# VH-VL binders against q7dma9r51to147, part 42

Target 1, 97 residues: q7dma9r51to147
Amino acid sequence: GDQVIYHCTVRTLDGVVVESTRSESGGRGVPIRDVLGNSKMILGLLEGIPTMHKGEIAMFKMKPEMHYAEIDCPVSAPENFPKDDELHFEIELLDFS
Key: E = the ipSAE of ESMFold2; O = the ipSAE of OpenDDE; V2 = 0.75 times the mean of E and O plus 0.25 times the DockQ between their complexes.

## First folded at step 17 (VH-VL; framework fv_umesolerbart)

Design M5 (at its last look DockQ between E and O 0.93; V2 from the best seeds 0.87)
Fold by OpenDDE, look of step 17:
Formats: C-alpha cells, structure tokens, sequence
Structure M5 (fold): chain C 97 residues (1-97), chain A 128 residues (1-128), chain B 107 residues (1-107)
C-alpha cells in the first residue's frame, strides 16, 4: 500500500473537535503516518485521501457509515462521542508515496 | 434560479464597523460552505473567509483575522460578515460565493473551493 | 500563502484569434486550479475548475490545461463577448489565492 503522512482534524456539526493531530486543536502536533490498506483507518479517510494530492488541504463531509459508525470500524471512537452523526474532516496531505 | 444577493455596503470611517449580509435563494443553503471574497477598486480578487454548512468550521485570511467575523443563519438562508476596526485597505466590493460539493457514491463529500455561484457584490468604502 | 502570477497583464487579440493566458503558482497546486471571467460591473464567473474541467454552460472555445505550477487558459477563437479580465485561483490550500488577472482586450 501507499505511504501517507497527513494532519487530520475532525469536527462535529456543532463544532466539537472529535480528534486532531494539530496542537492548536488539542493534538500532539504530530502528523499521522499510515499505509493505505495496511493500517487501522477510518473508511472515509481510506477513500478520501487517495483523491488528494501532496500538499493539499481538503475538507470532507462523511456520513456515519464512512467513519466511526462503520460496521467493524478498525478505529475506536473517542470517549462519549456519538458515532451516528455526520462529521467534517480537514486533511492536510503532507506526503503520499 | 440559484442566486446570492449581498447588501450592507456603505461608507465608513477608519476604525468603524459594518455588517454585510448575503441572501441565498434557489438552493439548499444549509448544505453548502459559503465564502466572502473581496475586490478592491481596480484590483484583483482576495478570498476573505469561509464558513461550513453548519457554521462549525471557519477560516479567515490573515488580513482580516481578529477583525472580521463570518456567520450564517440557515433558517434565514443568510450569510453575514461583521467587520470591525475597518481600514482603508478594506475598501472593496464584497462578494458572497458558494463552495460546490463533490459527492462520492461511498458517502463522502469533498468541498471544492472553486466558487460556482457569486452574488453581485456590495461596495464597502473606508475613508476619512 | 501560495502566490499566483498571471501573464501577460494585458493581452490584445483580434476577434476570431486564439488567446493564450498563463498562470503560475509559487508552489505546486496540483490540479486544484480554477479560472474565472469578469466583465466590468459584474461578479466573476467560473469558467474552469480542476485545471481543465469546464464549468456548466461554458462555451467549448474555453479550455484549461496544466498541472503543478504552470497553467494555461485558452480561448480558441475569441468572440466579442470574451473581452474581459480573467483570473486564476488555486484551491489546493487556504488561503485560497487569486492571480492578478489578465485583461483580454480587442486589438
């Protein structure tokens, strides 16, 4: 699979940050390093990231079945988070190889 | 007919405040990211701000951060730009513009910030 | 921010002739590039997006090409209604930035 490095911030429709890699949003400031198809990844990211290009910042909207509410989702939802809501994802693709 | 109509442009003194409005019609306003883009007289275009469909996500150009506030009322199908601490360089025609969506069959939607619908613009003049 | 540079600033073309407009990005914007047409007293109108995809209702004489840092808008046969200012815009990353524009005027 392809190697990807990216920042990711996830928000609910009411503006709550669900997850973030960015320090300004409560994250560690460390981008995610994944291998598409070989890493635990939200389905929407698996499908969305390949539509992006290196250096791109993209905004996605994902239905519940494409994120934490996916059947047998390999990624655990954050504590006290409603999985059945629409989410918005801001992705900055730092590397794609 | 899909339409955006801006209003609220006026002459104001430096340091003043002004609120612009944009009325949307002909489409499901609440489903779209919206933007403000401005154009100084005889100059080019400058993206100012965007706001997500629900208002949960907002970005500003550095030139207006801390001074301008974008907001929306989906029930009224309206977009707003509250401007404060206005400067001469803020003089421009202000356009509201729609961000189109690319919908994938999988259930993800990607927002394409190539603006497909524009209002006619409203002129803001900041002068002593 | 990504700086967009358009050339030439003014392009004089006769009706029926080919017009070629250039847009350069200070860094790669991949194919996330749009072109707009603006006539006096009017709002911009989107012509092209994704570098080469024509917007709905845009005449076939308009075409976009390029990727990365170099882009071109071509008007194959200039019509009287095509004399206007054209802007390129990247949406690869915010802030979303526009070029300075190219004025297409009648020779």
Amino acid sequence: as target 1 above (97 residues)
Amino acid sequence: EVQLVESGGDLVQPGGSLRLSCAASGFTFSSYYMNWVRQAPGKGLEWVSYISSSGSWIRYADSVKGRFTISRDNAKKSLYLQMTSLRAEDTAVYYCARTPERVYPSGITKYIFAFDIWGQGTLVTVSS
Amino acid sequence: EIVMTQSPATLSVSPGERATLSCRASQSVSSNLAWYQQKPGQAPRRLIYDASTSATGIPARFSGSGSGTEFTLTISSLQSEDFAIYYCQQYNRYPYTFGGGTKVEIK
Scores: ipSAE 0.923, ipTM 0.960, lowest interface PAE 0.4, mean pLDDT 96
Fold by ESMFold2, look of step 17:
Structure M5 (fold): chain C 97 residues (1-97), chain A 128 residues (1-128), chain B 107 residues (1-107)
Amino acid sequence: as target 1 above (97 residues)
Amino acid sequence: EVQLVESGGDLVQPGGSLRLSCAASGFTFSSYYMNWVRQAPGKGLEWVSYISSSGSWIRYADSVKGRFTISRDNAKKSLYLQMTSLRAEDTAVYYCARTPERVYPSGITKYIFAFDIWGQGTLVTVSS
Amino acid sequence: EIVMTQSPATLSVSPGERATLSCRASQSVSSNLAWYQQKPGQAPRRLIYDASTSATGIPARFSGSGSGTEFTLTISSLQSEDFAIYYCQQYNRYPYTFGGGTKVEIK
């Protein structure tokens, strides 16, 4: 399906940035480009992004099973990612096409 | 009964400091993002700041950045706004306001910044 | 920053008649738009969120419509308690911004 382009910052509930696409938060500054239905995405993003519109910045909280603790998760977790924690995801949806 | 009650508003001189408090009751305070919103006398509403449920993700309006500090104490069900370097344009009624959640059965929660619960407000006057 | 512009600034309406309030965003906020009512000496009360969804306990005479950049609040049959100031607010992205308000007065 649909192509999505987004920035994402992931923090622990204590606010520690564990991963980000944003250069100011330690990432490369390059947004993620995924295809809904034809790309591997963690379940929380697959369910959360369709609730958003182009240009929106949204805050989500996701239980572990909605990210890298998902049973048979289709993507590898980043190194030292806290897979068993609830996490906050800030998502900026740049494009939805 | 779900309730937010602000306190600590006062008359202060320019350059002064003041700490506002907001006491929450009737809901699980630690689960919600909280906000400060202000209204200058006879004027409209201005969002000031939000703080995440744990207190660690914080955003400010540019007009207060570097001068105001939002914080919370979840054990005391309290939200705070520490104001410093106060200016005449900071004169306003300050409201605390709750960010409602949209909870999905799947296990994701989206935060909706259309504030559903407001306190009565506390007046801050900055004047010599 | 997304600028929210409300019109008219003041709307004079007779009781029992329809009031139509307008809100325009400087860029698309899709449906991330709320309406609030504020009476003198009181805190704002949320009426509508998601552009058209009524908040709990809000009378059916209040309805919202629109998406993108243009939004309307309609009060289908104005009651005496409805004379107040109404604000729109976008929450598509921070900073969350409010319109300047529309004061609804007795004609």
Scores: ipSAE 0.783, ipTM 0.901, lowest interface PAE 0.5, mean pLDDT 91
ESMFold2 (binder alone), look of step 17: mean pLDDT 94; pTM 0.947

Design M6 (at its last look DockQ between E and O 0.89; V2 from the best seeds 0.83)
Fold by OpenDDE, look of step 17:
Structure M6 (fold): chain C 97 residues (1-97), chain A 128 residues (1-128), chain B 107 residues (1-107)
Amino acid sequence: as target 1 above (97 residues)
Amino acid sequence: EVQLVESGGDLVQPGGSLRLSCAASGFTFSSYYMNWVRQAPGKGLEWVSYISSSGSWIRYADSVKGRFTISRDNAKKSLYLQMTSLRAEDTAVYYCARSPERVYPSGITKYIFAFDIWGQGTLVTVSS
Amino acid sequence: EIVMTQSPATLSVSPGERATLSCRASQSVSSNLAWYQQKPGQAPRRLIYDASTSATGIPARFSGSGSGTEFTLTISSLQSEDFAIYYCQQYDRYPYTFGGGTKVEIK
């Protein structure tokens, strides 16, 4: 599978940070390392990341069925998170190989 | 007709403040990311800032960060740029511009910062 | 930031002739590249996006090509209304940067 390294910040439409890899948004400052196709990843990311170029910073909006509200979503939603709302994802693709 | 109309441009002294407005019509303003782009006289274009549809996500160019504030009022279909600590190099025509969306059948939307609608611009002159 | 370099700064072309404008990015922007036309006293008008997709209402004589770091805008047969300044712009990552522009003038 394709190796991907990326930063990700997830916000509600109201601007609340749901999750982030960036330190300035409460994350650890460590990018995500994953493998497309065999990893436990949000469906919207599985589809969105392949549209990106290495180094690209992209902004996505995802319907609930494309993120944590997906049926049998392999990724647990953060605590007290509204799964049924649209979310915005800022992705910086650091590596794609 | 889809239209953006900027206003508020004026002559101000260095260190001064100014607020620009952009009035949108002919489209669902609240659904779009909006931008400010400026152009110094006789020079090229410089992206200044964008704001998400709901206003929850904002980015600035380093040249204006800490001095400019972008905001919007979706009920009024208006975009704003509050400028403070103005400098001579801020002299420019300021355009508001719309970012289109790329909607995928899957249910994800990617925001595209290739601006498809522009206003006529408003001139800001910073001079002593 | 990604630096966009356009060449030539000025291009003199006769009406009916082919115009070729170049845009180079300091690092790859994939196909996240747009072209704009600007006439005196007017706002820019988007001609091309995604490097090669024509915007709505743009005449067929305008075409874009390229990917990565090298891009080209071609006007197959220059019309009188095409004399203007043309800008390229990357939207691969913020800050979204423009080239310095190419002025297409009548020869």
Scores: ipSAE 0.878, ipTM 0.951, lowest interface PAE 0.4, mean pLDDT 95
Fold by ESMFold2, look of step 17:
Structure M6 (fold): chain C 97 residues (1-97), chain A 128 residues (1-128), chain B 107 residues (1-107)
Amino acid sequence: as target 1 above (97 residues)
Amino acid sequence: EVQLVESGGDLVQPGGSLRLSCAASGFTFSSYYMNWVRQAPGKGLEWVSYISSSGSWIRYADSVKGRFTISRDNAKKSLYLQMTSLRAEDTAVYYCARSPERVYPSGITKYIFAFDIWGQGTLVTVSS
Amino acid sequence: EIVMTQSPATLSVSPGERATLSCRASQSVSSNLAWYQQKPGQAPRRLIYDASTSATGIPARFSGSGSGTEFTLTISSLQSEDFAIYYCQQYDRYPYTFGGGTKVEIK
């Protein structure tokens, strides 16, 4: 139900950026807007974002099962994405409404 | 016993370089984000830098960015701070500090920057 | 960055009395606030995190309260070992800034 607006940067454990919303990390500089419980989201974001408050920048480590290696994952991974790796996620929560 | 021990503090000239070390024991060092925090004599505390558990993610305070390099060696259970282009305002006791983790049964881990373990510090003095 | 302001700068208090220390953040940090104690020549020790949760092994006389921008550390009955400097620190987002400290000293 809640709408969340956030920036997200994903790195491998050895530091390679695999995806980011941040322009300095190769993204468009546009935050993601999702609706918790309605938007198709990886499980790690569904679990992690509710632990955060508006304005927070948090660091997470997520097992493969919490992102694109999840059985029945509702989103497709980008091409050549490291689906079987643990990944680090930096999330900046801009809005929680 | 969980312990952090800093070393390498010294008297150095402005423009000089110095490498600080922090030896960890009594915990799984490779699981934790680690930090440097400094305190100028008679002053308050200033966070300097963190490094992620694997070493893959690093942040610096603006006051040291481009001059200081944080690193770690998980096999040696050691944290480092390479300081260059030192200035008088870098004079401080330097502490290494551990960020605890909050592990969720689901398989995510959140890192908490409320430092639960501190070393006793090493003094860096930058003066002519 | 988020500026943390502590007041008063110094409290003069007798043993057995109550001390109340204040910390204000320049913008909301929710409950992402910690309190530390530092004695002369020693490293800081974490007392409270999440604004009100006591760290392991911290005496019950230390308690924290507040959220958002206003926070309080209370020491309900000061003991001789409690005369020290106390710092608040936000960890909502980097840089993880500290307040300037409140020195609690013997009246």
Scores: ipSAE 0.734, ipTM 0.903, lowest interface PAE 0.7, mean pLDDT 92
ESMFold2 (binder alone), look of step 17: mean pLDDT 92; pTM 0.936

## First folded at step 18 (VH-VL; framework fv_umesolerbart)

Design N1 (at its last look DockQ between E and O 0.93; V2 from the best seeds 0.89)
Fold by OpenDDE, look of step 18:
Structure N1 (fold): chain C 97 residues (1-97), chain A 128 residues (1-128), chain B 107 residues (1-107)
Amino acid sequence: as target 1 above (97 residues)
Amino acid sequence: EVQLVESGGDLVQPGGSLRLSCAASGFTFSSYYMNWVRQAPGKGLEWVSYISSTGSWIRYADSVKGRFTISRDNAKKSLYLQMTSLRAEDTAVYYCARSPERVYPSGITKYIFAFDIWGQGTLVTVSS
Amino acid sequence: EIVMTQSPATLSVSPGERATLSCRASQDVSSNLAWYQQKPGQAPRRLIYDASTSATGIPARFSGSGSGTEFTLTISSLQSEDFAIYYCQQYNRYPYTFGGGTKVEIK
């Protein structure tokens, strides 16, 4: 599979940050390194990242079935998080190879 | 008919404040990211700010950060721009503009910041 | 920010002639590039997006090409209503930035 490096911030419709790789949003400031199709990844990211280009910052809207509420989702939702709500994802694709 | 109509433009002194409004019609306003774009007289276009469909995500150009506040009222199908600490260089026609959605077969939606709908603009003049 | 540079600043063209407008990005914006037309006293109108996709209702004489850092808007046969200012804009990254514009005027 393709290797991808990206920053990701996830927010609820109410503006709550669910997760983030960015320090300004409470993250560690460290981008995610994944292999598409070989890493545990929510379906929406698996589908969305290939639509992006290296260097692009994109905003996605994902229905529950495309993220943590996906059947047999390989990634656990954060504790006490309503996984059945729509989420917005800001993705900065740093590398795609 | 899809339409955006700006209002609130006025003549104000430097340091003053002004609130712009944009009324949307003809489409599901609450589903779209909205933007403000401005154009100084005889000059080019400058993106000012965007706000997500529910207001959960907001970005500003550095030139207005800390002075301008973008907001929306989806019930009223309205977009707003509260401007404070106005400067002469803020003099411009202010446009509200829509970011279209791209829906993929996968079920995800990507927001595209190539603005497909524009209002007629409202003139803000900052002068002593 | 990504700086967008348009050339020429002014393009004088006779009706019926081909007009070629250039837009350069200071860094790779892939195909995330739009073109707008603006006539005096009017709001901009989107002509092209994704570098080469024509917006709805746009005449076939308008076409966009390019990727990365070099882009071109072509008007195959200039009509009287096409004399206007044209802007390119990248949406690869915020802040979303516009070129300085090219004024297409009648020769």
Scores: ipSAE 0.923, ipTM 0.961, lowest interface PAE 0.4, mean pLDDT 96
Fold by ESMFold2, look of step 18:
Structure N1 (fold): chain C 97 residues (1-97), chain A 128 residues (1-128), chain B 107 residues (1-107)
Amino acid sequence: as target 1 above (97 residues)
Amino acid sequence: EVQLVESGGDLVQPGGSLRLSCAASGFTFSSYYMNWVRQAPGKGLEWVSYISSTGSWIRYADSVKGRFTISRDNAKKSLYLQMTSLRAEDTAVYYCARSPERVYPSGITKYIFAFDIWGQGTLVTVSS
Amino acid sequence: EIVMTQSPATLSVSPGERATLSCRASQDVSSNLAWYQQKPGQAPRRLIYDASTSATGIPARFSGSGSGTEFTLTISSLQSEDFAIYYCQQYNRYPYTFGGGTKVEIK
């Protein structure tokens, strides 16, 4: 697979940031680097990132089963992550190689 | 019939304030991201702001950040733009505009900022 | 900010002829490009999105092409109701920016 490099911010429906790669939202400011087909990723990212192009900033809504409420989810949710909620995702795709 | 109707445009002095409203009908307002887009007289179009379907995610153009506040009331199916510290360059027709959604086979929804529904616009004139 | 540049500013075309409008983006916007028509005193009307996909209810004579940084709107047989200003707009990333417009008028 393809390597993807992206920033991601996740908010609850009422606007609480629950996870972010961005420093202004409590992250480290370092983008995520994943390999499609090899890295363990939530379903929503596996389906959403291929719809994007390099340099795009996209807004998604994902139901719980597309993130950490997926049956047998291969990725551990952060502690106290609202896995049963529909969530908003902002993704900036920095590279798709 | 899907419809957006703006109101509240007026003549105001520089430094003044004004609140614009946009009434939506004929679609599930609470499902859509909404936008304000403006057009100075005889000029092109400028995106001003968007607000997410629940009101929890907001972006502004740099030209209005800190002076304009976008908001929505989903129970009233209404979008608002509170404008303060108005300047002559804010003189424009203000449109509310809908961002359509794209539902993918996986069940994720992507929001598309290619505006499919526009209101008729409301004129704001900032002049002493 | 991604700058959208349209050319020509004014295009004079005889009825029944083909009109070709150009739009250039300062950065790669892939296919995240829309075209709008605006008549005097009216709101813009979306014609094309995803660079080449026709919006619902738009006559077949309107077509879009291009990707990346270069885009074209073609009106294959210009009708009297098509004399208007046409805007391109990128939606690859905010702020979502519009071109300056091309006015299509009777030659």
Scores: ipSAE 0.832, ipTM 0.928, lowest interface PAE 0.5, mean pLDDT 93
ESMFold2 (binder alone), look of step 18: mean pLDDT 92; pTM 0.934

Design N2 (at its last look DockQ between E and O 0.87; V2 from the best seeds 0.87)
Fold by ESMFold2, look of step 18:
Structure N2 (fold): chain C 97 residues (1-97), chain A 128 residues (1-128), chain B 107 residues (1-107)
Amino acid sequence: as target 1 above (97 residues)
Amino acid sequence: EVQLVESGGDLVQPGGSLRLSCAASGFTFSSYYMNWVRQAPGKGLEWVSYISSSGTWIRYADSVKGRFTISRDNAKKSLYLQMTSLRAEDTAVYYCARSPERVYPSGITKYIFAFDIWGQGTLVTVSS
Amino acid sequence: EIVMTQSPATLSVSPGERATLSCRASQDVSSNLAWYQQKPGQAPRRLIYDASTSATGIPARFSGSGSGTEFTLTISSLQSEDFAIYYCQQYNRYPYTFGGGTKVEIK
């Protein structure tokens, strides 16, 4: 299904940015474009994004099994990513179509 | 009983500094995002800042950015607002307020900025 | 910044009657809207969140409706303790912004 376009910043609980789409946080400044139900996505995004509406900025905390510690996770974690930790996610949903 | 109690409001001259405190009790303070919200005398409400549960994700309203610093001490169950370069328009009652969480069985938590617990407020007056 | 506009500024209502308060957002905030009650000298009290969900301990006479940009708070049978100022607030995105308030007073 649905196409989603979003920015995402991921931090450890002690505030270290481990991944971000935003230029001010070391990313490229380009939002992610995914298709729900088809694109490979971590479970936390698959559950979290449907709770959001277009234009929303939401703050989430996700247990490891909802990101890269998921059994049979369909995406590879970035190198040195803290995959066994709870992490904070800020998601800005630009489009949900 | 769930409580938030602000303190530190005072009369101060323009350009001055002031530190506000908010003491929390009756809930797990370290689990919640916390906020400051202010209300000028006879006026409406203005959100000032939030701080994440761990203390490391922070946002400010543009009107206070660069002059105010929010912080927290989870061991002391306390929220703070350090105010500098105070102006007459900063005159207000300052409330601390809690953002509730929505916990999902799967293992995600969403934070909700519809404030469910408020303190009684502390008055800051900035006057020559 | 999303601007929240409330109307009317003042609403004069007799006890036992219905009060209807309006809130408009400058941008679509979906259902990310809360309503608060504030009495003189007191902190705000959350009545409604998610546009229409009653907060715990709030009397059934308070109900919220709407989505997107237009929202309504209804007090179905106004009680003497309900005379207060009511604020709407969006939480779709920071900065979280409040309306200017509607004062509900005795007619």
Scores: ipSAE 0.826, ipTM 0.923, lowest interface PAE 0.5, mean pLDDT 93
Fold by OpenDDE, look of step 18:
Structure N2 (fold): chain C 97 residues (1-97), chain A 128 residues (1-128), chain B 107 residues (1-107)
Amino acid sequence: as target 1 above (97 residues)
Amino acid sequence: EVQLVESGGDLVQPGGSLRLSCAASGFTFSSYYMNWVRQAPGKGLEWVSYISSSGTWIRYADSVKGRFTISRDNAKKSLYLQMTSLRAEDTAVYYCARSPERVYPSGITKYIFAFDIWGQGTLVTVSS
Amino acid sequence: EIVMTQSPATLSVSPGERATLSCRASQDVSSNLAWYQQKPGQAPRRLIYDASTSATGIPARFSGSGSGTEFTLTISSLQSEDFAIYYCQQYNRYPYTFGGGTKVEIK
């Protein structure tokens, strides 16, 4: 599979940051390194990242079935998180190879 | 008919404040990211700010950060721009503009910041 | 920010002739490039997006090409209503930036 490096911030419609790699959003400031099709990844990211280009910052809207509410989702939702709500994802694709 | 109509443009002194409005019609306003773009007289276009469909995500150009506030009222199908500490260089026609959605077969939606709908603009003049 | 540079600043063209407008990005914006037309006293109108996709209702004489850092808007046969200012804009990264514009005027 393709290797990807990206920053990701996830927000609810109410403005709550669910998760973020950005330091300004409470993250560690460290981008995610994944292998598409081989790393545990929510379906929406698996589908969305290939639509992006290296260096692009994109905003996605994902229905519950495309993120943590996916059947047999390989990634656990954060504790006490309503995983059945719509989420918005800001993705900065740093590398794609 | 899909339409955006700006209002609120006026003549103000430097340091003053002004609130612009944009009324949307003909589409599901609450589903779209909205933008402000401005154009100084006889000059080019400058992106000012965007706000997400629910208002949870906001970005500003550095030139207006800390002075301008973008907001929206989806019930009223309205977009706003509160401007403070206005400067002469803020003099411009201010446009509201829509970011279209790209829906993929996978079920995800990507917001595209190639603005497909524009208002007629409203003129803000900052002068002593 | 990504700087967009358009050339020429002014392009004089006779009706029926081909017009070629250039847009350069200071860094790779892939295909995330749009073109707009603006006539005096009017708001910009989107002509092209994704570098080469024509917007709805845009005449076939308008076409966009390019990727990365070099882009071109072509008007195959200039019509009287095409004399206007044209802007390119990248949406690969915020802040979203526009070129300085090319004024297409009648020769």
Scores: ipSAE 0.925, ipTM 0.961, lowest interface PAE 0.4, mean pLDDT 96
ESMFold2 (binder alone), look of step 18: mean pLDDT 93; pTM 0.942

Design N3 (at its last look DockQ between E and O 0.89; V2 from the best seeds 0.87)
Fold by ESMFold2, look of step 18:
Structure N3 (fold): chain C 97 residues (1-97), chain A 128 residues (1-128), chain B 107 residues (1-107)
Amino acid sequence: as target 1 above (97 residues)
Amino acid sequence: EVQLVESGGDLVQPGGSLRLSCAASGFTFSSYYMNWVRQAPGKGLEWVSYISSTGTWIRYADSVKGRFTISRDNAKKSLYLQMTSLRAEDTAVYYCARSPERVYPSGITKYIFAFDIWGQGTLVTVSS
Amino acid sequence: EIVMTQSPATLSVSPGERATLSCRASQDVSSNLAWYQQKPGQAPRRLIYDASTSATGIPARFSGSGSGTEFTLTISSLQSEDFAIYYCQQYNRYPYTFGGGTKVEIK
């Protein structure tokens, strides 16, 4: 149940931005506010964010089953997205309460 | 044996250019984030840049942004630093340094910027 | 950027005695703090990471402690080969900044 506030940018290993909260990468520039353990959060974030501390910027590589190829994934991958690939995540944890 | 060997340090004029190389051996180079760290003579350490394992994520210190370009060639197990518009304050020993990884059983890997392997460094001198 | 401040700049100690080196961060870096040793003419060597975890092959006389903004490196029973410059470094967020160093000398 902890509330988390974070920025996240997701890229393929070839450098293609999959999604981002950052305006320079096509996002809204607004961080995500969520509750850790929310049923709509992918496993990679559920496992990665608890390894971080407030104010940290961390770089992760995540296997497909930890993101859009996870069993019963709560979100759909975009069309043509290589959901069976490892992805790089940059996460900036703004708050952890 | 895990090893990093820098080369390409030289004496150059202000405004000049220089390319540094770092040859890696004894580990899977393509799996690791790599860094440049520099040390001015008789001074402390300054992180310069990192590049992700596949070369697609890059960060620079503000002091070098726009003048230095980090790159890598995973087939050659080599890291590079292209320096341009060199200034006297760029005079330093330049080290190649490896970021270790923390692998979790769940299937995520976190990259740790507490550098576990360093080369011996190459000296860059910027002087008239 | 996060400024790392080390004190003292120079620490004079006798062999066999304890040395305590201090490092302060301008912002909370949690446990994302490493210590390095640099001997004359050599590259830095990582001693401690995660504030208190010993790197592989580091003698037990080196220990780290602290969290947040205040950190220490302790060298127990200081040996003659321990005379070097010691740097702390935060890796909570880029740029990954280092302290100015503490030179440990023979008293």
Scores: ipSAE 0.806, ipTM 0.918, lowest interface PAE 0.5, mean pLDDT 92
Fold by OpenDDE, look of step 18:
Structure N3 (fold): chain C 97 residues (1-97), chain A 128 residues (1-128), chain B 107 residues (1-107)
Amino acid sequence: as target 1 above (97 residues)
Amino acid sequence: EVQLVESGGDLVQPGGSLRLSCAASGFTFSSYYMNWVRQAPGKGLEWVSYISSTGTWIRYADSVKGRFTISRDNAKKSLYLQMTSLRAEDTAVYYCARSPERVYPSGITKYIFAFDIWGQGTLVTVSS
Amino acid sequence: EIVMTQSPATLSVSPGERATLSCRASQDVSSNLAWYQQKPGQAPRRLIYDASTSATGIPARFSGSGSGTEFTLTISSLQSEDFAIYYCQQYNRYPYTFGGGTKVEIK
């Protein structure tokens, strides 16, 4: 599978940060390194990242079935998170190879 | 008919404040990211700010950061731009513009910042 | 920010002739490039997006090409209503920046 490096911030429609790699959003400031198809990742990311180009910053909207509410989702939802709500994702694709 | 209509443009002194409005009709306003874009007289276009469909994300151009505030009222189908500490270089026609959605077969939606709908613009003049 | 540079600043063309407008990005914007037309006293109108996709209702004489850092807008046969200013714009990343514009005028 393709190797990807990206920053990601996930917010609820109410503006609550669910998760973020950005330091300004409470993250560690460290981008995610994944292999598409071989890493455990949210379905929406698996589908959305291939639509992006290296260097692109994109904003996505994902229905519950495309993120933590996916059947047999390989990624655990954060504690006390309403996984049945729509989420928005800001993704900066740093590398795609 | 899909339409955006700006209002609120006026003549103000440097250091003054002004609030612009944009009224949307003909589409589901609450589903779209909205933008402000300005154009100084006889000059080119400059992106000013965007706000997400529910206000979750907001971004500003460096030239207006700390002085301008973008907001929206989805119930009123309205977009706003509160401008403070106005400068002569803020003189421009201000347009509200829509970012369209791209829906993928996978079920995800991507917001595209190639603006497909524009208002007629409202003129803001900052002069002593 | 990504700087967009358009050339030429002014293009003089006769009706019926081909017009070729150039747009350069200071860094790779992939295909995330749009073209707009603006006539005096009017708001911009989107012509092309994704570098080469025509917007709804746009005449076939308008076409866009290019990727990365070099882009072109072509008007195959200039009509009287096509004399205007044309802007390119990248949306690969914020801030979303426009070129300085090319004025297409009658020769």
Scores: ipSAE 0.921, ipTM 0.960, lowest interface PAE 0.4, mean pLDDT 96
ESMFold2 (binder alone), look of step 18: mean pLDDT 92; pTM 0.939

